# Designs tried in a protein design chat: VH-VL binders against Small ribosomal subunit protein uS7c (rps7). Part 22

Target 1, 178 residues: Small ribosomal subunit protein uS7c (rps7), of Euglena longa (Euglenophycean alga) (Astasia longa) (p14760)
Amino acid sequence: MSTRKLQKRKILPNDSIYNSLLVSQTINKILSKGKKNIARYIFYKSMQNIEKIKNENPLDIFKKAVDNATPSIELRTQKRKKGQISKISIKTKLERRNKIALKFIINSAKKRSEKNIIQKLQGEILDAYNNTGAAVQKKEEIEKSKSPVNNNKKFISKNKKSKNKKQKKRLKRKKNIY
Key: E = the ipSAE of ESMFold2; O = the ipSAE of OpenDDE; V2 = 0.75 times the mean of E and O plus 0.25 times the DockQ between their complexes.

## First folded at step 12 (VH-VL; framework fv_benmelstobart)

Design a4 (from y6 with heavy chain S31N; at its last look DockQ between E and O 0.02; V2 from the best seeds 0.00; counts 0 for: pae E 19.0 > 2, placed apart)
Fold by OpenDDE, look of step 12:
Structure a4 (fold): chain C 178 residues (1-178), chain A 120 residues (1-120), chain B 107 residues (1-107)
Amino acid sequence: as target 1 above (178 residues)
Amino acid sequence: QITLKESGPTLVKPTQTLTLTCTVSGFSLSNYYVHWIRQPPGKALEWLGVIYYSGSTDYNAAFMSRLTITKDNSKNQVVLTMNNMDPVDTATYYCARDYYDFRGYGMDVWGQGTLVTVSS
Amino acid sequence: DIQMTQSPSSLSASVGDRVTITCKASQDISNYVAWYQQKPGKAPKLLIYAASSLQSGVPDRFSGSGYGTDFTFTISSLQPEDIATYFCQQYDNFPYTFGQGTKLEIK
């Protein structure tokens, strides 16, 4: 019985400037090819620009932007019998949903037409803050696709039962080979 | 001074709708989550729901069908509406703020609470 | 839902005593635990967040520890003003859930 060592959830430390987990997560999401200093520079410069533009705490602005882009549900692909793929709506942890929002913001920023990545990120954050932009649109698309929230309680129980049945079948097969 | 204050009826009849208002001061609702929590007399605390910066909400599944939380940032008010009240819903109702940046930091400021009694 | 099992339900101690309260989560919640003090007829007051971080303005005799599923709240030297009910709370996932509470009295 492989005691899957419960991988201790590595707690990402807050960033040093804003003392924010959100910021740390964002920098990591921006991170490309291990160039963390560049990612930091991009993010902090974007935040500085936002601060100048809005004359408000840029962290507050960014938090609101992320919140606006955070979907209420997550769509997961469920493989049904006979190769049919259905999307099911699952209510996941807020942290997970926020990570999805960050993904939307960063990916949308990259697709913007501004000249440099700092301006692109700044632009997308500000649009999201105003409940506009591609990131927010993606959120809305997810929320519109609301398939009936099948109460996840039944699905987790079926998957546990199916895994237990498969494990029991594997154990029975091993017993029949001796 | 940072304050939250719950207001509304203290007596509700069974099957009626409860409406409570949380009025905040000293901070902006746009920068804090606001939670609703209740506590039956002599019992533990029960989380009801939360309203986010954008006005999005999350509810305890036990109350989702009959609970609604809304806010008006300009008025510094969060409103809880709970339908089909029952005597079992008799409790002190609290609103509390929460600073959130991908994780919570606990509910650092609470209202004083308002006792709501559901009785015929 | 994540269950928070708090113990003991009640505790009586003398002034100056070390008081310990425990809370066990039904699943790994990292350090997303808060501890509250509630005096009679009052709202809960946040004492500890992130399992071990002392809230601003809270005396240093209050402390918290733990990670994962097992958490501990400690009063190093009990004071008369500490008479209250204490609650643990998880904020790893919605719905937030609280422990049953520990009523602390002074002998």
Scores: ipSAE 0.808, ipTM 0.896, lowest interface PAE 0.7, mean pLDDT 90
Fold by ESMFold2, look of step 12:
Structure a4 (fold): chain C 178 residues (1-178), chain A 120 residues (1-120), chain B 107 residues (1-107)
Amino acid sequence: as target 1 above (178 residues)
Amino acid sequence: QITLKESGPTLVKPTQTLTLTCTVSGFSLSNYYVHWIRQPPGKALEWLGVIYYSGSTDYNAAFMSRLTITKDNSKNQVVLTMNNMDPVDTATYYCARDYYDFRGYGMDVWGQGTLVTVSS
Amino acid sequence: DIQMTQSPSSLSASVGDRVTITCKASQDISNYVAWYQQKPGKAPKLLIYAASSLQSGVPDRFSGSGYGTDFTFTISSLQPEDIATYFCQQYDNFPYTFGQGTKLEIK
């Protein structure tokens, strides 16, 4: 077993541009430790580009994207001991849910085909804002796995040959379930 | 049928450059990720890197300074180049396809692997 | 790097037994876990992805569960052809990492 350094009580200041804890958390997850200035540049440039595309407040777009990628089902990472009730604040629940959604968005963005990480991140945020894209798909898969799915028609596809379809088109099969 | 096959030298001398070719059949490199993974004798699998369907790459930081992954869609080939080989790099090298088309995650089809021995 | 710790490192069981293998991640990886079967001299075969989703063509005696850091792989009724080494793998963050494996044998 390796010796590891325990890290706890990470207190992040709000970011300096949007005054948002969510933005600080996002920047902290984009790159490994020691590259935070590059992560800030990537995120803020993506947000500027989103603002130009949508002509809307990009923080509002980002918040909706994160909400759409956030699972509604509670997570086991806050396991309590048998016979005891652990105290969980509303802020702690939100931070846990945001962590999951941010992971989905960032990892999905890295896998995109755009030319650079800024374009990848803005594309994934815009897709999640529209309730589509790989991050939202990962959220939907988690919610399906934790619920009874026998009568859930939202995930039924008319075409069983979707394995051979090209990936350049957004998922449209959800609107053709009927 | 979907296949991947690794080919290249089985014996490499220390300091030389290894070049392995993964030849794919039954799917388009324009639509799938391909990973390179190795398994040293008697040890766990070790992920080396991935090339995305777009041609972009990510590498394991431990190998990034000497590792290059490229592809040629028209030849159905993904190529691993690894510089400055050392006896500790002796391993079976695999290429594998990434499973994203069915909203899944994981490497769903692997090549048979090729053993590369690094010694005098 | 995210460490994946499997337990047990080896086990022996009889045909028909329920077999359970666990994997613990050193940090929260959501459901980004795959399980592989590897027979001697062969490449790994994907059995389970997304912690609990069964790969197509894999018998339904194989299953997986878990979220966060603790993951379980189960064979509901062991068959003779299930002799192999089983690995978990995380694909939450780079580098992707694998468990050390569990060698499964038939008594």
Scores: ipSAE 0.000, ipTM 0.434, lowest interface PAE 19.0, mean pLDDT 77
ESMFold2 (binder alone), look of step 12: mean pLDDT 92; pTM 0.939

Design a5 (from y6 with heavy chain V50I; at its last look DockQ between E and O 0.45; V2 from the best seeds 0.68)
Fold by ESMFold2, look of step 12:
Structure a5 (fold): chain C 178 residues (1-178), chain A 120 residues (1-120), chain B 107 residues (1-107)
Amino acid sequence: as target 1 above (178 residues)
Amino acid sequence: QITLKESGPTLVKPTQTLTLTCTVSGFSLSSYYVHWIRQPPGKALEWLGIIYYSGSTDYNAAFMSRLTITKDNSKNQVVLTMNNMDPVDTATYYCARDYYDFRGYGMDVWGQGTLVTVSS
Amino acid sequence: DIQMTQSPSSLSASVGDRVTITCKASQDISNYVAWYQQKPGKAPKLLIYAASSLQSGVPDRFSGSGYGTDFTFTISSLQPEDIATYFCQQYDNFPYTFGQGTKLEIK
């Protein structure tokens, strides 16, 4: 058998203005329809406006905004053969949790009442930077979920190692709403 | 010049709390994450935890019940607190910076380290 | 936790030799590997990040390669100042973990 069929993960190049992977990831998520020229304009104009308002490095502002909106856990849906749906909290890698934060920021921005998407995005970013706003509220809602952290994958142990797992304080499961 | 410097006690008795301060210069804590790492004598490096731009943290599960990392960006300081020290915690403790931008790029600058001995 | 298994644990080579050290991850970590040099009594120094990217100011006799689980670190022509312990580190997922190290000596 051949062992050279390994495929590398596709990576997104850094954006051309900030030389930032985070910025590239954000632009890639704004419109999700392949209209990247419009998405770039929206994001870069929002950053330019933020810089004028704060008189600070807008990439640093955006990084803190994303950080504030990044949850410490991820909720995953489990389907059961009886048609039941349950959720469990999982502590996944930081890149995955950052992607969730970008979705929170973009989706929350779209629901804002400002005149246009540029002002909506800049407003949500500034709120998240200040540890407030709808994206941060969504992050806080996720963290209120009481579910076991499934960061330790299954391991069957007959020894005292299993005691440590059984004595872990369990968080309540978040019920599925919506 | 970019520097990180660990400071604090070099001798701690069992059960006592260790407090180490990492003082940074030549860069902003708003632009880099900071990690704490330790190296027991003659053993591999152990990652302890990371503090983010927001001041939130992630810890190695082996230490998280007794480990706290905090920071003050205006003072250029990151503080490690580790409760209930034991002789097995004897190690050189390092802080290190990480340029994080959706991914890390390695810990490119480390402090000189401080040896902490836990002994009665 | 992701285990980083480094080989060999020690190595003796002559000045000018090509030196190769390997590191195997217990799961796919794409290219999220760094290589460090640590001289006795000193802090680690970053040599390679992202499996193959040379850190600024590091001589180009140092190189790295690999993707997924198998990673290689190479010194193309060993110099006397390269006496150190070398180790890999994964930064794909928490906790970040380090290889046990390879002690390199000149014979």
Scores: ipSAE 0.689, ipTM 0.852, lowest interface PAE 0.9, mean pLDDT 85
Fold by OpenDDE, look of step 12:
Structure a5 (fold): chain C 178 residues (1-178), chain A 120 residues (1-120), chain B 107 residues (1-107)
Amino acid sequence: as target 1 above (178 residues)
Amino acid sequence: QITLKESGPTLVKPTQTLTLTCTVSGFSLSSYYVHWIRQPPGKALEWLGIIYYSGSTDYNAAFMSRLTITKDNSKNQVVLTMNNMDPVDTATYYCARDYYDFRGYGMDVWGQGTLVTVSS
Amino acid sequence: DIQMTQSPSSLSASVGDRVTITCKASQDISNYVAWYQQKPGKAPKLLIYAASSLQSGVPDRFSGSGYGTDFTFTISSLQPEDIATYFCQQYDNFPYTFGQGTKLEIK
């Protein structure tokens, strides 16, 4: 019985400048090829620019931007019988939804037409803050695809039943071998 | 001074709609989430719902069909509307702010609460 | 929903005593736990957040510990003004849920 050591989820520390977990998470999402200093530079420079432009706390602006890009639901792919793939809407933790939002913001920023990544990120954050931009559009797309909220309770019960059935079948097969 | 204050009717008839207003002072609704919580007399606290910066909301599934939370940032007000009130809904209703940074930090400031009695 | 099982439901202690309240979550919620003090006729007051972080302005006699499913709230030296009902709360997932409360009285 492989005692899967419950990997203590390493709690990501807050960033040193804004004392924000959100910022730390964002920097990690920006991170490419392990170059954390570059990711930090990109983010902090973007925030500095935003501060200059808006003359407001850039963290507040960023928080609002993330909020605007945060979907209310998550779409998960469900494999149905006979190879049919359906998308189901599930309610997930706010943290998870925020992670999705960050993904939207960062990915959308990368696709922008500005000259450098700092300007791209700045632009996308500001657009998201204004409830516009590609990140927010992606959120809206997810929310429009409202497949009937199958109550997660039924899915967990089916997966548990399926796992239990598979385990019972495995146990029965082992008993028939002896 | 940071304050939240609940206001609205203290007596509601069964099947009627409750409307409560949370007026905030000393902070911006654009910088804090606001929760609604209720507490029946002598009982535990029950979370009702949350309203985010954008005005988006999440509700307790137990109340989703009859609960609506809205806000006006300019007025510093959050409004709770609950339909089809029943005597079981008799409780002290609270609004509370939450500083959120990818994770919550608890509800750090609460309103004083308003007792709402549902009775014929 | 995540259940928060709080114990004991009531506690009587003397001034100066160490008081301990426990809360057990039905699932792993990391450190997303808050503790509140509620005095009679008053709103809850946040004492501890993130399981062990003391809220600003709260006396250091209050503390919290725990991670995962088991959490503990402690008053190192009970004071007369600490008469209240205490609640744990999880904020890992919606709906947020509270413990049943612990009514603390002084002997």
Scores: ipSAE 0.837, ipTM 0.909, lowest interface PAE 0.6, mean pLDDT 90
ESMFold2 (binder alone), look of step 12: mean pLDDT 92; pTM 0.939

Design a6 (from y6 with light chain S30D; at its last look DockQ between E and O 0.36; V2 from the best seeds 0.67)
Fold by OpenDDE, look of step 12:
Structure a6 (fold): chain C 178 residues (1-178), chain A 120 residues (1-120), chain B 107 residues (1-107)
Amino acid sequence: as target 1 above (178 residues)
Amino acid sequence: QITLKESGPTLVKPTQTLTLTCTVSGFSLSSYYVHWIRQPPGKALEWLGVIYYSGSTDYNAAFMSRLTITKDNSKNQVVLTMNNMDPVDTATYYCARDYYDFRGYGMDVWGQGTLVTVSS
Amino acid sequence: DIQMTQSPSSLSASVGDRVTITCKASQDIDNYVAWYQQKPGKAPKLLIYAASSLQSGVPDRFSGSGYGTDFTFTISSLQPEDIATYFCQQYDNFPYTFGQGTKLEIK
């Protein structure tokens, strides 16, 4: 029985400038083709610009922006019997929802019309801070699609039971082959 | 000095609505989450809900139907409203701040709490 | 909801003793655990966050350890002022949940 050593999830360290996990996560989301220094430069320069514009702590501004873009629920696709696909609303961990928000912000920023990526990111963050922009709109779209929160307490238990049943069936099949 | 202070009625009749106000000082509500927690006499702590930077909220499902948390950043106030109070809701009610940066850091500052008794 | 099972419910020890309290989570919560001290008639005070990080201003005789599901809170040398009820709390997911508490008395 291979004791799969629970790989200690490498905890992402806080960034060195703001001492923020959020910042570290954001930089990682900006990261393209392994160019971490460029991602850092883009983010920090955007934050510097925001600080100049708002004359406030840019981290606080960014936190609020992320909060504004954070959906209250996550939509998951559920495959029903007969090939029907339904979307179910699931309440996930805030961290997960924040990751979604970051995705919205970064992706929306990339689609903006400003001349460079720094200005695009800055623009989207500021819009999100003001509870506007494409990232916030995406959040709102998710929240409007609220299908009745089926208390899927039962479904998580069934999937674990089904995985356990499949594992038990696989183990039984292996025992019957010897 | 960083402080939170709960205020409101200490006696509520059954079926009535409880309204508590948490007044904060020494920090901005835009930079901290604020939680509401209660503790029945001699019992464990129970988390009620939280209000985020933007004013978004998350509630304990056990109270979602009758609990509302709002805030006014300009007034440095967070308000808890709980409907249809019952004697079982008798508890000390606390507000507490939480620094949140993609993860929590615990509730580092608490109010003194206010004992709310629900009785006919 | 994530359950936090705390043990023991009560503990009596002498001044200078090492005190250990444990908390078990119903699921893996990484290190998202806090420990609080609550003195009679007072609000809880944060002692430890992130399972093992000492809150600013808290004496170093207090410590925490653990990751995943099993967490431990330790007082290396019990002092008279440490008489209180101690609580563990998870903040991995909402709703936040607390342990049942450990009432610590000095013999």
Scores: ipSAE 0.874, ipTM 0.933, lowest interface PAE 0.5, mean pLDDT 91
Fold by ESMFold2, look of step 12:
Parts: C-alpha cells; sequence; structure tokens
Structure a6 (fold): chain C 178 residues (1-178), chain A 120 residues (1-120), chain B 107 residues (1-107)
C-alpha cells in the first residue's frame, strides 16, 4: 500500500577522479569508517596500475569486472512457519546484485597472495574482467541455484570443490606473472 | 553525433522469428547499456530487456521465454531476436542507451524506431 | 511489477500557463524516475532523470520533483513547441515500467 511516511535515503556523492557512483560505492566498502583516505588511495592506485597494464579506460575495465561478478539471483534466508530456516533464490534489482558483486571482488581481493593490498585489488579486478578469479567463482556458485526446490547443499559443495581446484591453478599462473 | 538506428523486417508472419539490429554511432557499447523497448500502436511503452557491458542480459519476464539480446562491440551492433511472433507483438521497436554506473540516469538517446507488423 | 499511475490522461492549456503532471508509484522507488516527451510519430526524448535532474540541452522551464512514491513534472510557462505526450518511467527495479502518458494540447 502507498504511504506518505517514506523517507529519503542517504546517497553517496560521485568520486572526484572518475565522477562515478560505482567508484564511490567501491571505496566505501574497502575499509571501515574513518579510513576513507587510505581506501581511496588503494582503489585509485589499483586503477592507475590497471590502466598501465591494459592501456584501456580503467573505469570501463572495472565496470565489466563488476558485471562478470554480478549474479542474476540472490540467495536469501527464509524462516519457515514451524521455525525452520532455509535458503531460497530470488531475483532482485540490479543495484542490489551489483552490491553483492562489489563485496565478492573486495573480499576475494583481500584473500589473495600478492605483496600488498593494491596489487591484490588490481589482480582481482583484472581476473573478474577476464571472467575468472575467486569473485567470479562465487558468482558462478550462486548461478547454479535457481528455484527454491533446487536447494541441495550436497550439490553446491561438489561444485565448490571443482571451482576451488580451477581457481588455485589460475592463481598460481598469475603469481608467476606478478 | 550520437545515434542509434534500428533495422530489420517491417512485416513478419505469425510464428516467425523477428530479428532487429540496433547500430550505434558516436559512443562505445563498452560505456553504455542498451535497452530494447516497444510501443504497440496507441499504447504505452513496454520495456523488453537490457544488455550489459559483459554481454549478459536481463529480460522482462513476460517475454523472456522467446527473447534473446546479443551484441558485438566491434561492429557497434546490438541484436534483438524474438521467436514465435504473434499479431499482439505489432509495435514500434526502439533501442536506447543508458549510462549505467551502479544506477541508471535515464535512457538519454533513443533510436528512431522501426514499426513491425505481425499479420498473415 | 511496479505500476506507474500517471494523471491526468490529457490536459489542455494555454501558452504561458503552468502545467503540472503527477505520477504515483505502487512502491517506494527512491528518486529513480525519468520523464520523457514524445511527439507524434517520434521517439521519446529524455527531459528529467533522478526525479529532479534536468537533462543536458533541455530548457529550464521543465522541472521535476518527488521522492518515494509521489512525483511531479512541471512546465513553468507552456510554449507552442511543448505539444506532446509526456511519460514518467521508473528505473528502480526490473521490468522498467512507464506511465500511460499525458497528452498535452493547446486550447
Amino acid sequence: as target 1 above (178 residues)
Amino acid sequence: QITLKESGPTLVKPTQTLTLTCTVSGFSLSSYYVHWIRQPPGKALEWLGVIYYSGSTDYNAAFMSRLTITKDNSKNQVVLTMNNMDPVDTATYYCARDYYDFRGYGMDVWGQGTLVTVSS
Amino acid sequence: DIQMTQSPSSLSASVGDRVTITCKASQDIDNYVAWYQQKPGKAPKLLIYAASSLQSGVPDRFSGSGYGTDFTFTISSLQPEDIATYFCQQYDNFPYTFGQGTKLEIK
């Protein structure tokens, strides 16, 4: 039902360098409150390095990386009538799915083996741009879920093991480059 | 000059497959999403779907069983394919660009549109 | 699907008049509303995005406001070239949906 009690949500301004809301959202997710100058430095330096490596517009590269890591559905916990909980897959708006992709990219970058966080982030972005890497693997695991009746934890675990082996091989290759 | 132009057949028989090509100029498909929208005669606009930077898509559920959108960035083309056409699908079909950056900013440039008539 | 209810369906006004069109969304869509002008036989033209942001090259007499579910579009001083049908559109969630339109005419 339509109500008049709705309130405006706080919005982030675009970042200063790329004039991009996506960039602002990404920087805001890298580090905790109060560390924003460090998060900006990490992101902008990663983007500068990507530009040098690819000789392409780094914002376009990042946007494609985010698309590749964006799932078509969201897994959401639902509480059943008799108090049991289960996971269901739902189709949500693109903004929400993009937010999931940003979390995948940032969290996967933090787990990488490169020397510093700048190199970790640039490596994860470049992998996602090429439709590879841990963030894309997390997206692919979600894509295997469809209707709520396809909530098979055993099936999901099997696919996760095979993807992890493939991911380890790709990470080994990239470590030799970097 | 920024342009989008829809091209393809203007007359299609029921059950046939419609293929429309949107040719873009003055901007890169790596920098904008492209949407397909149609307008039946005398009726409101209907959103059909969108193709992303990666080439992945989202479709209106009402059409998704018979709708495919693809693109070729090197040819500056976005292609709409719609199977099993019916007279109710008679409409003017448009492609439009959207500068998407975590959120949309409206569809700022549209093609001229192409009328597709579906009849025996 | 998010329904966009637009009113009035048609409107007759004189040159120089202030014109106001409203659009109501069936759920909270933040400010993700665009307004388009469509002349007969032509494609829609974007006038306003994000409820209140004026598209580049659009005259200042066009404006928009609103947040949540209630949105308005205003022409501060109607000009003869403003004869068209006007549509609101939400872009908060798929499928994107449009209002039925407001046909604006003189006299």
Scores: ipSAE 0.672, ipTM 0.841, lowest interface PAE 1.0, mean pLDDT 85
ESMFold2 (binder alone), look of step 12: mean pLDDT 91; pTM 0.936

## First folded at step 13 (VH-VL; framework fv_benmelstobart)

Design d1 (from y6 with light chain A50K; at its last look DockQ between E and O 0.33; V2 from the best seeds 0.68)
Fold by OpenDDE, look of step 13:
Structure d1 (fold): chain C 178 residues (1-178), chain A 120 residues (1-120), chain B 107 residues (1-107)
Amino acid sequence: as target 1 above (178 residues)
Amino acid sequence: QITLKESGPTLVKPTQTLTLTCTVSGFSLSSYYVHWIRQPPGKALEWLGVIYYSGSTDYNAAFMSRLTITKDNSKNQVVLTMNNMDPVDTATYYCARDYYDFRGYGMDVWGQGTLVTVSS
Amino acid sequence: DIQMTQSPSSLSASVGDRVTITCKASQDISNYVAWYQQKPGKAPKLLIYKASSLQSGVPDRFSGSGYGTDFTFTISSLQPEDIATYFCQQYDNFPYTFGQGTKLEIK
């Protein structure tokens, strides 16, 4: 029984500009290859642009965007005895759900068609603020899965081949963020 | 001045629905979570639920089937609806704001509370 | 649900005394604890957040400490205006839960 050492919850300080823990968490999520200054630049520039566009407090806009993308539940994969993978819905802490929302926003932003990462992030945040965009759609998908939809669709996750492709894609995607 | 004020009926009959309105001033509902808390006379505080920036909600499981919280940001109002009231639900009901930034910071401003009595 | 066990339920002390109230959580909640003061017929007032941070405008005679499961609230020098019921609260997870309260009286 691997005594998972209760990882001491690392206290992340608030960011220096907005005095926000959410911002700090977001910057860390944007962070690639340890280039924290670039991650900060991307986020703060996006926020500045949003402020100009909306003429409102960009932190409030971002908070609402994150809230809109935050699912009410988390889907966890359970391995059943016969090698069958089932997804179970678990109600987790809001913090955890917010982390998932941030993941949705950042990942969706990266997939957008805008020319640079700042515009992509800005676009996704604004869409999420308006309760639209790919991040919000992902949230909705998770929430719909809570309904016992009788869809017996055997999600046979062909697990094997996707690990190597995901690692290579992760490396390539990391190169395109900067 | 930052204020929250609860309003609604102070007397409810058993099995009836309670509707309370929390009117806020001095701040925007888009920047704060709003909680509903109740306190039976001489007893401890009980958390009922919360409404987020987007209007999403979380409820105490004990009240999930009976409780609904909604808001209108433009009107600066949060509304609590609780069905099938019972004398055991007699309490002072409070709304309170919470600055939420990935984590809460405690409920820093409360309404004065409104005593709701459930009696035949 | 996370249980908050508060002790003592009642306390009587003299003006100038050091007062200590404790709260124990049923699980690790890090430092996500708040302390409230409630005077008779009034709404609760936030005194301490994040276990040890003093709310703006609150006198410095009030303090809090603790991390994980054990938390302490302290009044360094009790004043007459401090007569109230005090509550601890966890906000680590929903539902938020409160301690049963400590009624503080002056001798």
Scores: ipSAE 0.859, ipTM 0.924, lowest interface PAE 0.5, mean pLDDT 91
Fold by ESMFold2, look of step 13:
Structure d1 (fold): chain C 178 residues (1-178), chain A 120 residues (1-120), chain B 107 residues (1-107)
Amino acid sequence: as target 1 above (178 residues)
Amino acid sequence: QITLKESGPTLVKPTQTLTLTCTVSGFSLSSYYVHWIRQPPGKALEWLGVIYYSGSTDYNAAFMSRLTITKDNSKNQVVLTMNNMDPVDTATYYCARDYYDFRGYGMDVWGQGTLVTVSS
Amino acid sequence: DIQMTQSPSSLSASVGDRVTITCKASQDISNYVAWYQQKPGKAPKLLIYKASSLQSGVPDRFSGSGYGTDFTFTISSLQPEDIATYFCQQYDNFPYTFGQGTKLEIK
């Protein structure tokens, strides 16, 4: 335990089935207040169904799905001079980008047409695992939208190679993952 | 037994491209991230980058213009490519695994490293 | 980039002594600190992660503490096999960065 500062939040324990912090974080994002047992049931049943379909470790499937839905940048709002509002991309640590991916997966699952939330969630996870589906599309839209990173791609030249070369290679790497 | 082993050339000429292969055993690349780190002789460690479960990467900005990390899960291999080598790039190069599960747990197993000398 | 400033740079102690090494981060990194042991010609070995969690198989004479910017690594009773360089690493934000190390010698 830290001796100099208290952490901001209570430590979230790993889930009881997979012993995974990612799973605990996901279950918390599914739930509305007071519905924790229902959120656990939804997630664990989705994972059980995924295992039956793929015959693979469902935690590994979920981890890859989350990576595929994780953006390399985060959009933030700023007020500009004269009251204008714009969205500026910023880099942030991987855990924060993963939180965004979880939101994409859960919100996209809720909008699916399957008959119940278990089937909706398993379908979105499997699509994200295959690098498809609405959550991955939302990640791709963020990375290709009017972010400074995407705009810098349009103006890269050899005259700027020392300054923009690192960023250009990283942008091309993200694109090639698709 | 869990192992990572770096392999590739130990001597390269300035301007040449370095390719190093990290071969893993005893664990799956679908269950761990892999990092590349180097240590110039007598100096501190420098983190180069990481490759995720998906094959996406993040790189140290100081190196990203010259650096590519790829993997092949079926061959248990992670490959580092670094262009335009210079004598200052002389270092021992390591790969290391990280059990990433929403947060990292430190790099718990490292390869033994390979010294790469960049000289005429 | 987050700078990790480690002290002391070298340290000499007797078997059985309590040894303390500190790292200061240039910004708040909560508890995302790891401590490594590196013997000459060998790869680093993870001892401590999350500032205070002991890695599996590491003797309990090794410990860590801290949160925010100030972190401490302690060997409660120094053993002859503990001769090594020790260093901290932050993993809160990319690029990951390392302290310069503390070379530990036994008198």
Scores: ipSAE 0.733, ipTM 0.871, lowest interface PAE 0.8, mean pLDDT 85
ESMFold2 (binder alone), look of step 13: mean pLDDT 92; pTM 0.939

